# VHH binders against Mucin-5B (MUC5B): the designs that were tried, part 6

Target 1, 189 residues: Mucin-5B (MUC5B), of Homo sapiens (Human) (q9hc84r5073to5261)
Amino acid sequence: CICSMWGGSHYSTFDGTSYTFRGNCTYVLMREIHARFGNLSLYLDNHYCTASATAAAARCPRALSIHYKSMDIVLTVTMVHGKEEGLILFDQIPVSSGFSKNGVLVSVLGTTTMRVDIPALGVSVTFNGQVFQARLPYSLFHNNTEGQCGTCTNNQRDDCLQRDGTTAASCKDMAKTWLVPDSRKDGCW
Short names: E, the ipSAE of ESMFold2; O, the ipSAE of OpenDDE; V2, 0.75 times the mean of E and O plus 0.25 times the DockQ between their complexes.

## First folded at step 1 (VHH)

Design e8 (framework vhh_6fv0_2)
Fold by ESMFold2-Fast, scan of step 1:
Structure e8 (fold): chain B 189 residues (1-189), chain A 120 residues (1-120)
Amino acid sequence: as target 1 above (189 residues)
Amino acid sequence: QVQLQESGGGLVQPGGSLRLSCAASGFTFSSYDMYWVRQAPEKGLEWVSTISTSGGYTYYKDSVKGRFTVSRDNAKNTLYLQMNSLKPEDAAQYYCAKVYEWSGTLYDYRGQGTQVTVSS
């Protein structure tokens, strides 16, 4: 199952449903319903503010966060000497392309395309600050995903699954229910 | 100021039961999904359970499903975790959280935790 986001607001779910959603907060892209494979979770933070990231834009950049077992990996873009570069934080510590720990491998292609692989699970996530793609094997994750990426069931009928367990008429309406409340951000509380 | 206060932990034998409580203040409790997470001595933080704002929807870690029940009392700003048929693998410091931070720290929105020990 493949989930993608491009153009900053266009999404394609694991089962291929397309929709457009513009959010300013942090949202659950995908998480396991039952914690079978390290409680794998993906989040998109649309306004990631850190000391290292504040030099990158008039407003804070996007960040893609991956939670797997006890590990947190953050993918974002920062400015270095006037050029954009990918920044990967592994448990809050910056790491370089080729770093690996506990079955997780990170790499950077070019200057901004970051990639995280979990080879034992056949999982791969790529992000460059504007476009992401998550690849999960159907054989392992079928009937066990929820979030803005929808269900991994090979059936579009259940793609717009909301946080409360009901199915929305549109996936745009579904997407807003995956808000992660954050009192540190105005309008996201 | 957001404050969360866990209680109800203790020592039980395998197969025993405990009920954890989390008293919340400083925010509109009824407007947030709430989380139980735990940290075992040799493991990182792991998610245990989620309950929706109304209590109508609950989600559980696969290994605790059928044994643990999360609930909430919005009038009392209190979150609960009923733990039955406890196993040695359940021994951990248990925390409640307002926001499940994708960072491994959870320092901004968790309380001090309550210790659960399972041994004969």
Scores: ipSAE 0.000, ipTM 0.124, lowest interface PAE 15.0, mean pLDDT 80

Design e9 (framework vhh_6fv0_2)
Fold by ESMFold2-Fast, scan of step 1:
Structure e9 (fold): chain B 189 residues (1-189), chain A 122 residues (1-122)
Amino acid sequence: as target 1 above (189 residues)
Amino acid sequence: QVQLQESGGGLVQPGGSLRLSCAASGFTFSSYAMYWVRQAPEKGLEWVSTISGSGDSTYYKDSVKGRFTVSRDNAKNTLYLQMNSLKPEDAAQYYCARDYTLTFYGSSYDYRGQGTQVTVSS
């Protein structure tokens, strides 16, 4: 099952349904319905401000967060000596390409394309600050995903599954229901 | 098994008051932040309030601040939302939710109750 986002607002779900959604908050991209494989969860934060980002910038980058077992991995971009670079935080600690811990491997291709692999699950996630792709084996995750990436069921009819368990007529309407509340972000209540 | 049971919803007139309750079971209640969220037909899911596990910190949506008060009784495993000066725009299905926290971000609720309906009309 492959879920992707590109062009800032274009999504393709695990079963291949395409839709457009513009959100400014943090959303659940995917999570397990039943916690079978470390409660794997993916989140997209559309306005991620780090402590080192100067307040004058006004435009914070996106970040993609991966939760697996008890670990949190954050993928984002930052400015280093005037150049955009990928930044990977493993449990809030910056790590370099080639780092691995507890069955999770991270790498950076070029300067901005970050990749996380969980080989035991056949899972890989890539993100460069603007485009993401998540790859999950159908054999392990079928009938057990929810979020903006939809269901991994090989059937597009159930892709627009909302947080309350109902199916929306449009996946754009479904995408809104996967908002993660954050009281510190304007409009993300 | 984690269970959340909301109650206290009903029909009130504008300016009226209502108190919602959420009875929790199946987990260590005081270890989790709890949420009140609501859903009106056209607006999608909307965060209303958060209370920390200890009860020491509370947060509110701007439009309900000063009118709503969230509280909890950890000895009774119960979450409350006191709603005063209710407005028509507060009409919605109200849900309590248990926090699923990420180390660095906000949180995603991994359990939500069945909800209790609040209607505001004369």
Scores: ipSAE 0.000, ipTM 0.160, lowest interface PAE 10.9, mean pLDDT 81

Design f1 (framework vhh_7zox_3)
Fold by ESMFold2-Fast, scan of step 1:
Formats: C-alpha cells, structure tokens, sequence
Structure f1 (fold): chain B 189 residues (1-189), chain A 119 residues (1-119)
C-alpha cells in the first residue's frame, strides 16, 4: 500500500483514491486501528506557504512525524548556509544520514530527501518538504489503517473512512476529520 | 527566504527592563509558534519562552513572573518584555521559529541580540 501527497494539497490513498484537501493544521495521515506493530502513526503538519492566508491559498507541508513504539521521528526542511537541507529529529535530537536505533533507519538522499525505514515491517517513508510517500506491506497492515491515507484494503469503497468510523462520500470531507487538536493554533482546536 | 531579525538588546543595570523585538519575513508568521532562546557566556542554549499561534504562552522557571512574551501578527513581530533583570540574564537572545509543536525545538533562529546586565 502506497500513500502520497504532492503539490501541498493533492493526496493519493493506499488504495489509489485521489483527492484534494487544503489543511493548515496537523492531521493524522495514517495510524493503526489496532495497535499490532508498535502503534505506527504518521502525521503531517501543514501551513500556508506565504503570507496569503485565504481559503484558496497554497498550503505547504511543514513537517512529517512518525511515531513507532516509544520513538518519535520528525522530518523537516531547514535553511543551512542559504540552502535547503533536510533535518531529521530522532526523539527530539538531530541525527545524520545512516543513523539507526531500535530497528529504525534514517537516510538522506541529496540534501533534502529524507527516508525512514523499518525493515522488520517492510515500511518506508520519504519526505523532502514538498512530497510525501509512505509504503506499507498489505500483508501486515491490511484492514488496520485509518487516517487521510485511507484503509489499505485494496478496495477504494472504504477509503474515505472518517474518525467516527463512518465513510464519507468525499475523501476531502473525510480528511478534515483527521485533525489533531492544537489549542495553540487558531482553527485547529 | 526565512529571516528573523532581532533588536532591542543592550547594557542595563540590575533591576532594569528591556524590550526585545523580532521582525519575521519569508513565511506565514501567524501560523507558527515562536520563541526566545538564550545563550549565556560559557553555557549552552536555554529555552526562555514561547508563544503559540493561538496566543498561549510558556516560560522557563528562571524567568517566570519577570518576562512576558507577545506577538503582533499584523506586523509579523515577536516581542519579549524583560523586567527585573538580573546579572544571570546576561546572554545573547535569539528569536526562533518553533519547529515541532510541543518540543521547543527551533528550525530557524536570528543572528541574536546581546543583553548585558551589569552594574
């Protein structure tokens, strides 16, 4: 199952349903319904790309967060000597390409394309500050995913699963229900 | 082109006050939590205060009751009002954009402004 986001607002779910959603908050991209494999969870933190904060304004991914077991990995892009460079925080500490701990491996291709692998689960996640992709084995995760990436069931009919367990007619409507409440951000509580 | 430009530092006597300002550009200021971190001579970085996009604030125990953080989203400006300054507050103060909400880790910081509290 492969989930992708590009252009700041375009999503393709694990089962290949495409939709457009312009969020400016943190949302659950994917989490396990039943905690079987370290309670694996993926979050995407979004913001407005520029000072134009209108409904039609472009959104940009700020950071991608991975929770696995008791570990938190954050992938983001920062400015180093006037150039964009990937930054990986592993339990809040910056780490370099080639770092590994507790079965999680991190790497950077070029300067901005960050990758996290969990080989025991066949999971890989990539992020470069603009495009996100998560790859999960159907054999381990089928019928056990929820979030903006959908259900990983090889059946698009249930892809738009909302937080309350119902299926929306539109995945755009589903995507909004995966908001992570944040009292610090207006409109995200 | 993310830029954070601090001003307002200087030399002040113990018990005095200073107001630091930070003008942000190159990103949607109102969407980010912002903070202040400082580095005293011979010491590591210390988180001082943060303010979330919604206005909620946090303070280090060493400055609670003396410092007040605020923001003006219309002017893309972050402020730190420092009252009852102590020699221990002597440091370079950096304006910073909060990287990961809830962690106080910052992805961009300004060049810093020197605050010296000495008689």
Amino acid sequence: as target 1 above (189 residues)
Amino acid sequence: DVQLVESGGGLVQPGGSLRLSCVASGFTFSSYAMGWVRQAPGKGLEWVSDIYSGGSTGYADSVKGRFAISRDNAKNTLYLQMNRLKPEDTAVYYCARDLYWGSSYFDYAGQGTQVTVSS
Scores: ipSAE 0.000, ipTM 0.167, lowest interface PAE 12.1, mean pLDDT 82

Design f10 (framework vhh_7zox_3)
Fold by ESMFold2-Fast, scan of step 1:
Structure f10 (fold): chain B 189 residues (1-189), chain A 119 residues (1-119)
Amino acid sequence: as target 1 above (189 residues)
Amino acid sequence: DVQLVESGGGLVQPGGSLRLSCVASGFTFSSYDMGWVRQAPGKGLEWVSDISSGGYTGYADSVKGRFAISRDNAKNTLYLQMNRLKPEDTAVYYCARWLYDSGTYFDYAGQGTQVTVSS
């Protein structure tokens, strides 16, 4: 199952349903319905402000967060000497390409394309600040995903599954329900 | 020219009710997420409630169970039904059009309507 986002607002769910959604807060991209594989969860924060005086919406980059077991990995893009570079935070600590811990591997391709692999689960996630792609094996995650990436069921009819368990007529409307409630903050509010 | 015009504010006793209205013009109302924000005297803006183009609603914890947001797309009108009002609900209430399909950042707001909850 492959979920992607590009152009800042265009999404393709795990079952291939396409929709457009412009979110300003933090949203659940994907999480396990039942914790089976380390409670794997993916979040997209559309305004990631790193404890700076620059809290305006136009000044905060995006960040993709991965929660797996007790680990938190944050992928974002920062400015170094006038150039954009990927920044990977592993449990709040910056790490370099090639770092690995507890079955999680991180790498950077070029300067901005960050990748996280969990080989035991066949999972990989890539992000460059503008585009993301998450790959999950259907055999492991079948019938156990929810979020903006939809269901991993090989059936598009149930892709627009909302937080309350109902199906929306439009996946754009579904996407709003995956708002992380405590993400309403400066730049997001 | 986007216009949002609020009405329905006033003075009410604690425990009372008010219904705020917002008439929108200059854009396709049914296509946008809409909401209410408020500003108490000497305080910053606080998000109160929002409703998507598809009708999905959100509420601040301080108003959950007491306020109900709704929309009438045929009339280009947004409503906020305010029940069991408390003194801390005293504020200027603004109708807002959300900049994104979701989120709390807005690109247009009305001039506001004053709600005063006092004995």
Scores: ipSAE 0.000, ipTM 0.151, lowest interface PAE 17.3, mean pLDDT 82

Design f2 (framework vhh_7zox_3)
Fold by ESMFold2-Fast, scan of step 1:
Structure f2 (fold): chain B 189 residues (1-189), chain A 118 residues (1-118)
Amino acid sequence: as target 1 above (189 residues)
Amino acid sequence: DVQLVESGGGLVQPGGSLRLSCVASGFTFSSYWMGWVRQAPGKGLEWVSDISSGGSTGYADSVKGRFAISRDNAKNTLYLQMNRLKPEDTAVYYCAKGYDFSTLYDYAGQGTQVTVSS
């Protein structure tokens, strides 16, 4: 099952349903319905404000967060000496390309394309600050995903599954229901 | 503002040809990877082709030998020449601005519909 977001707003769900959604808060891209494989969860934060960004009142970049077991991995793009550069935070600590811990491997391709692999699960996630792709094996994750990436069921009829368990007629309408409750911020609802 | 404007789609019969164009603005076009991705009805995104800033090209196996990607840096324009079209090529085709690698794009246009039908 492959889920992608590209061009800042174009989504393709795990079962191949396409839609366009522009959110400005934090949303659940994917999470397990039943915790079978470390409660794997993916989030997209459209305004990831670090201490530096908030102090300078600068525009906040996007960040993709991966939760697996008790680990939290954040992928974002930051400015280093006036140039964009990928930043990977592993449990809030910056790590370099080639770092691995507890079955999770991270790498950076070029300067901004970040990748996280969990080989034991056949899971791979890539992000460059604007585009992401998540690859999950159908054999492990079938009938156990929800979020903006939809259901991994090989059936598009249930792809627009909303947070309340109902199916929307439009996946654009479904996407907004995956808002993270604590991301109210000022004006990001 | 980054803008990508696709054109050239339409209805064509199997075996026919179409040429897609993408006019780019708002960034240094010559410095970026550019590509084409498509989405068929009810399917996920499929990478079709890309071209590096230096002119190196790549193609998906499904289109290799039939499609040709090219760029004109003086005109900030990306092209996709599509020959020997098949019903399976029916999709919305998106022009995409890339960062480092062909499978990842940080901006895409509105798309242009290609329908291959008798």
Scores: ipSAE 0.000, ipTM 0.213, lowest interface PAE 13.5, mean pLDDT 82

Design f3 (framework vhh_7zox_3)
Fold by ESMFold2-Fast, scan of step 1:
Structure f3 (fold): chain B 189 residues (1-189), chain A 119 residues (1-119)
Amino acid sequence: as target 1 above (189 residues)
Amino acid sequence: DVQLVESGGGLVQPGGSLRLSCVASGFTFSDYYMGWVRQAPGKGLEWVSDITSGGSTGYADSVKGRFAISRDNAKNTLYLQMNRLKPEDTAVYYCARVYTYEFGSLDYAGQGTQVTVSS
């Protein structure tokens, strides 16, 4: 199953349903319904403001967060000498391309395309600050995903599954229900 | 079917103590970071404390040294021991499944339990 986001607001779910959603908070892209494989979870934070970004929301890039077992990996971009560079935080600590811990491998392709692999699960996630793609084996994750990436069931009819377990008429309406309350951001509850 | 059920709130005098409990169901509790957030009257949500699946803890500056978070994975239960309570600790306290400590982001929150510290 492959889920993608591009152009800042265009999404394609694991079963290939396309929709447009523009959010300004943190949303669940994907999580396991039943924790079978380390309770894998993916989040998109549309305004990742760190202590080093001391000015305006316009300077806060997007960040993609991966929770797996007890580990948190954050993928975002920074400006270095006027150029964008990928930044990977592993449990809040910056790590270099090639870092690996507890079966999770991180790499940077070029200067901005960050990649996380969990080979034991056949999972890979890429992010460059603009475009996201997550690849999950159908054989392991079928009937066990929810979030903005929809269900991994090979059936588009159930893709717009909302947080409360009902199916929305449009996936745009579904997408907003996957809001993550964030006490550190204005207007997110 | 994620459920978080808080209990243990109540009315207490300044300087007193309360122990909050949160019983979780519908997910593998031991795999998640868990936390407590609170909302005082007329204010936004404030992160209070969190605990990793491995037991490492974090606390907001306002509660450091007074509050202690703990978990019992065999009972799917999260605790918050609150000591030396102050009027400014008055809030609804929510148990939450936390996605990361840095963000203070909550994946799911319970219905809350009221704590009132009054003289």
Scores: ipSAE 0.000, ipTM 0.141, lowest interface PAE 13.6, mean pLDDT 81

Design f4 (framework vhh_7zox_3)
Fold by ESMFold2-Fast, scan of step 1:
Structure f4 (fold): chain B 189 residues (1-189), chain A 120 residues (1-120)
Amino acid sequence: as target 1 above (189 residues)
Amino acid sequence: DVQLVESGGGLVQPGGSLRLSCVASGFTVSSNYMGWVRQAPGKGLEWVSDIYSGGSTGYADSVKGRFAISRDNAKNTLYLQMNRLKPEDTAVYYCAKDSWYGLSPYFDYAGQGTQVTVSS
């Protein structure tokens, strides 16, 4: 099962349903319904401010966050000496391409394309600040995903599963129900 | 004014049971994503269990089959029933409401915690 987002607002779910959603806050892209594989969860934060940002008017980039077991990995793009560079935070600590811990491998292609692999689960996630793709094996995750990426069931009829367990007529309407409230961010409620 | 107050921790023998409670104020438990995280001595935070507004629940592999999360809407309280406790379950347990990364260290709101000690 492959879920993608491109152009900042266009989504393709795990079962191939396409929709457009322009979010301003943090949303659940995917999580396990039943925690079988470390409660794997993916979040897209549309205005991420790093812990080191001290200016009140600082511009905040997009970030993709991965929760696996007790670990948190954040992928974002920052400005370094006037150039855009990928930044990977592993449990709040910056790490470099090739870092590996507890079965999680991170890498960077070029300057901004970040990749996270969990080889034991056949999971890979890529992000460059604008485009993401998450690849999960159907054999492990079927009937056990929810979020903006939809269900991994090979059945598009159940793709627009909302947080309350009902199915929306459009996945655009479904997408907004996966909001993660964050009162620390301006404009997120 | 959001508040979370945990209780129900204590000393218990291996194989015993405890029920943790989290009384919420300033918001409605049944309308929010909530859960339990724990921190063992000298270790980081570990997600234990969660419940979505719609009622779906999740559990960490280490507690699956032994712990059960539930809520009482009339009392605006979240519970964690812990059965067949092991020494490895010794930790401070925190009730938490939505954060950037689920129930990771980036909390929006968490209570002061309740200590659970499993020893003979």
Scores: ipSAE 0.000, ipTM 0.141, lowest interface PAE 14.1, mean pLDDT 80

Design f5 (framework vhh_7zox_3; at its last look DockQ between E and O 0.01; V2 from the best seeds 0.00; counts 0 for: pae E 14.1 > 2, placed apart)
Fold by ESMFold2, look of step 2:
Structure f5 (fold): chain B 189 residues (1-189), chain A 120 residues (1-120)
Amino acid sequence: as target 1 above (189 residues)
Amino acid sequence: DVQLVESGGGLVQPGGSLRLSCVASGFTFSNYAMGWVRQAPGKGLEWVSDISYGGSTGYADSVKGRFAISRDNAKNTLYLQMNRLKPEDTAVYYCARGFYESSGLYYDYAGQGTQVTVSS
């Protein structure tokens, strides 16, 4: 199962359904329906702001958040010496390429491409601030994913599954239902 | 706003050829790198080829020697010539606008895609 987003708004679900969605909030990309593997969850924050991330530039880059067991991993981009660089926060602490803790491996390729691996689950996630890709094994996650990345069922007919458990007429309508309320952002609640 | 419009897809037999076009508008085309990305049925996105603002090209191993990317900055158009097509080339092909960072090429906009189907 592979889910991706690129080109400013193009999504490809785990089962390969393509759709366009333009949202400025935080959305659930994927979460486990039933917690089997540490309640793995992926979020895309289209306007991520922290005091440390924006202190020099006063801007809010995109961020991809991974929740796994008790860990929170945030992948984003920050400015260092006028250049964009990947910034990985492991439980709110910046970490560097090669960091490993509790079965989670973190790496940086080049300056902005960030990768998180969870080898026990065969999971990999990449993000460079603008494009993400998440790879989940069908054998472990089948029938147990929901969110903007859809289901991992080998069946595109159920990919537009909304938060209320119903299937939307289009996946762009489905994608809106996966909003994460955030009172720090206008119109995101 | 940025607009990318792909065309030239279709159904061909193995060994055949197609030429994809992508007409760009809403930005200064000559200032950007451009690329082709594809998505096979039920698969994730795969980088195919790109071309820098200065004309330097790159290709995925799976298409080297068979595909040729080019651009015409006067017409704001990106091309992909695809030769000796194989069933594995079946995918939706997206034209994408890129930009260079110190660490590589990244894409921020794509078109709606054009379907390429290779089957006997």
Scores: ipSAE 0.000, ipTM 0.246, lowest interface PAE 14.1, mean pLDDT 81
Fold by ESMFold2-Fast, scan of step 1:
Structure f5 (fold): chain B 189 residues (1-189), chain A 120 residues (1-120)
Amino acid sequence: as target 1 above (189 residues)
Amino acid sequence: DVQLVESGGGLVQPGGSLRLSCVASGFTFSNYAMGWVRQAPGKGLEWVSDISYGGSTGYADSVKGRFAISRDNAKNTLYLQMNRLKPEDTAVYYCARGFYESSGLYYDYAGQGTQVTVSS
């Protein structure tokens, strides 16, 4: 199962349903319904700011967060001397391409394309601030995913599954329901 | 424990050169951005230069073209090559560890500094 986002707003679910969604908050891209494989979860934060940055700051980029077991990995792009560079935070600490810990490997391709691999699960996630792709084995994750990436079931009829367990008429409407409440961001709680 | 130990400062005449070194320990050096910050007598801190974990460099306008920052990840060492020194470069130079987040550089540790004096 492959879920992707490109152009900052165009999504393709694990079962290949395409939709467009423009959010400014943090959303669940994917999480396990039943916590079988370290409670693997993926989040997209559309306005990732440091504690000192305001919600209106122009420099709040997108960030993709991966939760696996007790680990949190954040992938974001930052401006360094007028150039974009990928930044990977592993449990809030910056790490370089080639870092690995507890079965999680990180790498940077070029200057901005960040990649996280969990080889034991056959999971791979890439992000460069505008394009995201998550690859999960159907054999491990079938019938056990929910979020903006939809269900990994090989059936597009259930792809627009909302947080409340109902199916929306459009996946754009479904995508709104995967909001992660954040009282620190206007309009996101 | 994080340690940053600067060396290479000293007295030099205007137009001269010095190379500062900073040896880091207690963390994975290659995972962090590193920089140099200076403080002239009676003045506040001034950012001089920084280098990303990927090797991208930035310089203050006052030193651009005269100073060169570099790092040797195998030796956990940060360098600042200072050329064509001016009396205005007289300051204590601090090595600092940082990280880039939200398009900004944040420093969380600094060494004790090394004195650079440019005078006749």
Scores: ipSAE 0.005, ipTM 0.353, lowest interface PAE 10.2, mean pLDDT 85
Fold by OpenDDE, look of step 2:
Structure f5 (fold): chain B 189 residues (1-189), chain A 120 residues (1-120)
Amino acid sequence: as target 1 above (189 residues)
Amino acid sequence: DVQLVESGGGLVQPGGSLRLSCVASGFTFSNYAMGWVRQAPGKGLEWVSDISYGGSTGYADSVKGRFAISRDNAKNTLYLQMNRLKPEDTAVYYCARGFYESSGLYYDYAGQGTQVTVSS
């Protein structure tokens, strides 16, 4: 099952349904319906601002968050001397490419393409600020995912599954239901 | 174990040039930002220059336009080309492994340093 987002707004669900969605909040990209493999979940924050000012703070870049077991990994892009570079936070601590902990591997290809691997699960997630891709083995995650990435069922008919368990007429309509309420963000509740 | 070994320091006259080298070992060099810091007599540590793992460079105002930082990942080596040296550049120069955080640039390892003396 491969879910992707490109151009900041074009989505392809795990089962290959394409749709366009533009949001300004944090959304559930994918989460396990039943916690089987570390309660894996992915979030996309379209307005990521840290408490401390950074070179990229004014832009509030998009951030992809990976939650796995007790670990929180944030992938975002920051400005380094006027150039964009990937920034990986592992449990709120910046880490370099090649960092690994508790079965999770992080790496950066080039300057901005960040990668998170969970070899034991065959899971890989990539993000460069504009393009996102998550690869989950069907054998492990089938029929146990929900979010903007839809279901991993090899059935496009159920891809537009909303938070309330109903299927929307369009995945665009589905997408907004996966909003993560955040009172810190205007209009995100 | 992480090791950084600086070389290339020496005595030069004002206006002269030096090229510092730093050989890294014990870690994947290409995955880390690297930097140069210096400590002049009676002063604290001062940031000089850094280069990210992606090759983006930064310089302190005091050395901008005169110093050039570079790296050769194949050789695990960091360089600092110092031109138009001034007496104020006299210091022990340290190679340091660094990382960027929201609050700024930090370093976790440094070498033993190499002495640079600029004097007529």
Scores: ipSAE 0.027, ipTM 0.291, lowest interface PAE 5.3, mean pLDDT 89
ESMFold2 (binder alone), look of step 2: mean pLDDT 87; pTM 0.874

Design f6 (framework vhh_7zox_3)
Fold by ESMFold2-Fast, scan of step 1:
Structure f6 (fold): chain B 189 residues (1-189), chain A 119 residues (1-119)
Amino acid sequence: as target 1 above (189 residues)
Amino acid sequence: DVQLVESGGGLVQPGGSLRLSCVASGFTFSYYAMGWVRQAPGKGLEWVSDITSGGSTGYADSVKGRFAISRDNAKNTLYLQMNRLKPEDTAVYYCAKEPYLWGTSYDYAGQGTQVTVSS
């Protein structure tokens, strides 16, 4: 099962349903319905601000966050001497391409394309601040995913599964229900 | 300000039963998936059971058929009914809320409740 987002607002779900959604907050891209494989979860934060940002550097880019077991990996972009560069935070600590810990591998291609692999699960996630793709084996994750990436069931009819367990007529309407409420983000809706 | 307060643990003989409760505050309880995780002595955290905001339930293979998770949204309370308890169920049980950006598998706010299964 492959889920992608490109052009800032275009999504293709795990079962191949396409839709357009423009969100301003943090949304669940994918999570396990039942925690079987480390409670794997993916979030897209449309306005990510670092704790140490100064007024001159207080831009809030997009970030993709991965939760696996007890680990949190954040993929975002930052400005270094006027150029965008990928930044990978592993449990809040910046790490370099080639870092690995507890079965999770990170790498950077070029300056901005970040990749996370979990080989034991056949999972890979890529993000460059604008485009993302998540690859999950159907054999492990079938009937156990929810979020903006939809269900991994080989059936597009259940792709627009909302947080309340009902299916929306359009995935655009479904996508908004995967909002993550967070008191840290007063400026998002 | 998320808070989860667990209760209901104790000492019980193999084959016995216990009912755990978790009272939640600081968030809209009905909106979130909730679960139970446990930590046995000297081991890491293990997922036990969860219930989605829509009411779907899941269970670890080790407890399936013996444990039942439920929620009462009017009381902001999560429950775990544990039947036919075994010595290997001995652990501290934590109530968990679905994760945030910087969270673990679940968001922990409580001290947990100790379950000891011993003759």
Scores: ipSAE 0.000, ipTM 0.237, lowest interface PAE 12.7, mean pLDDT 81

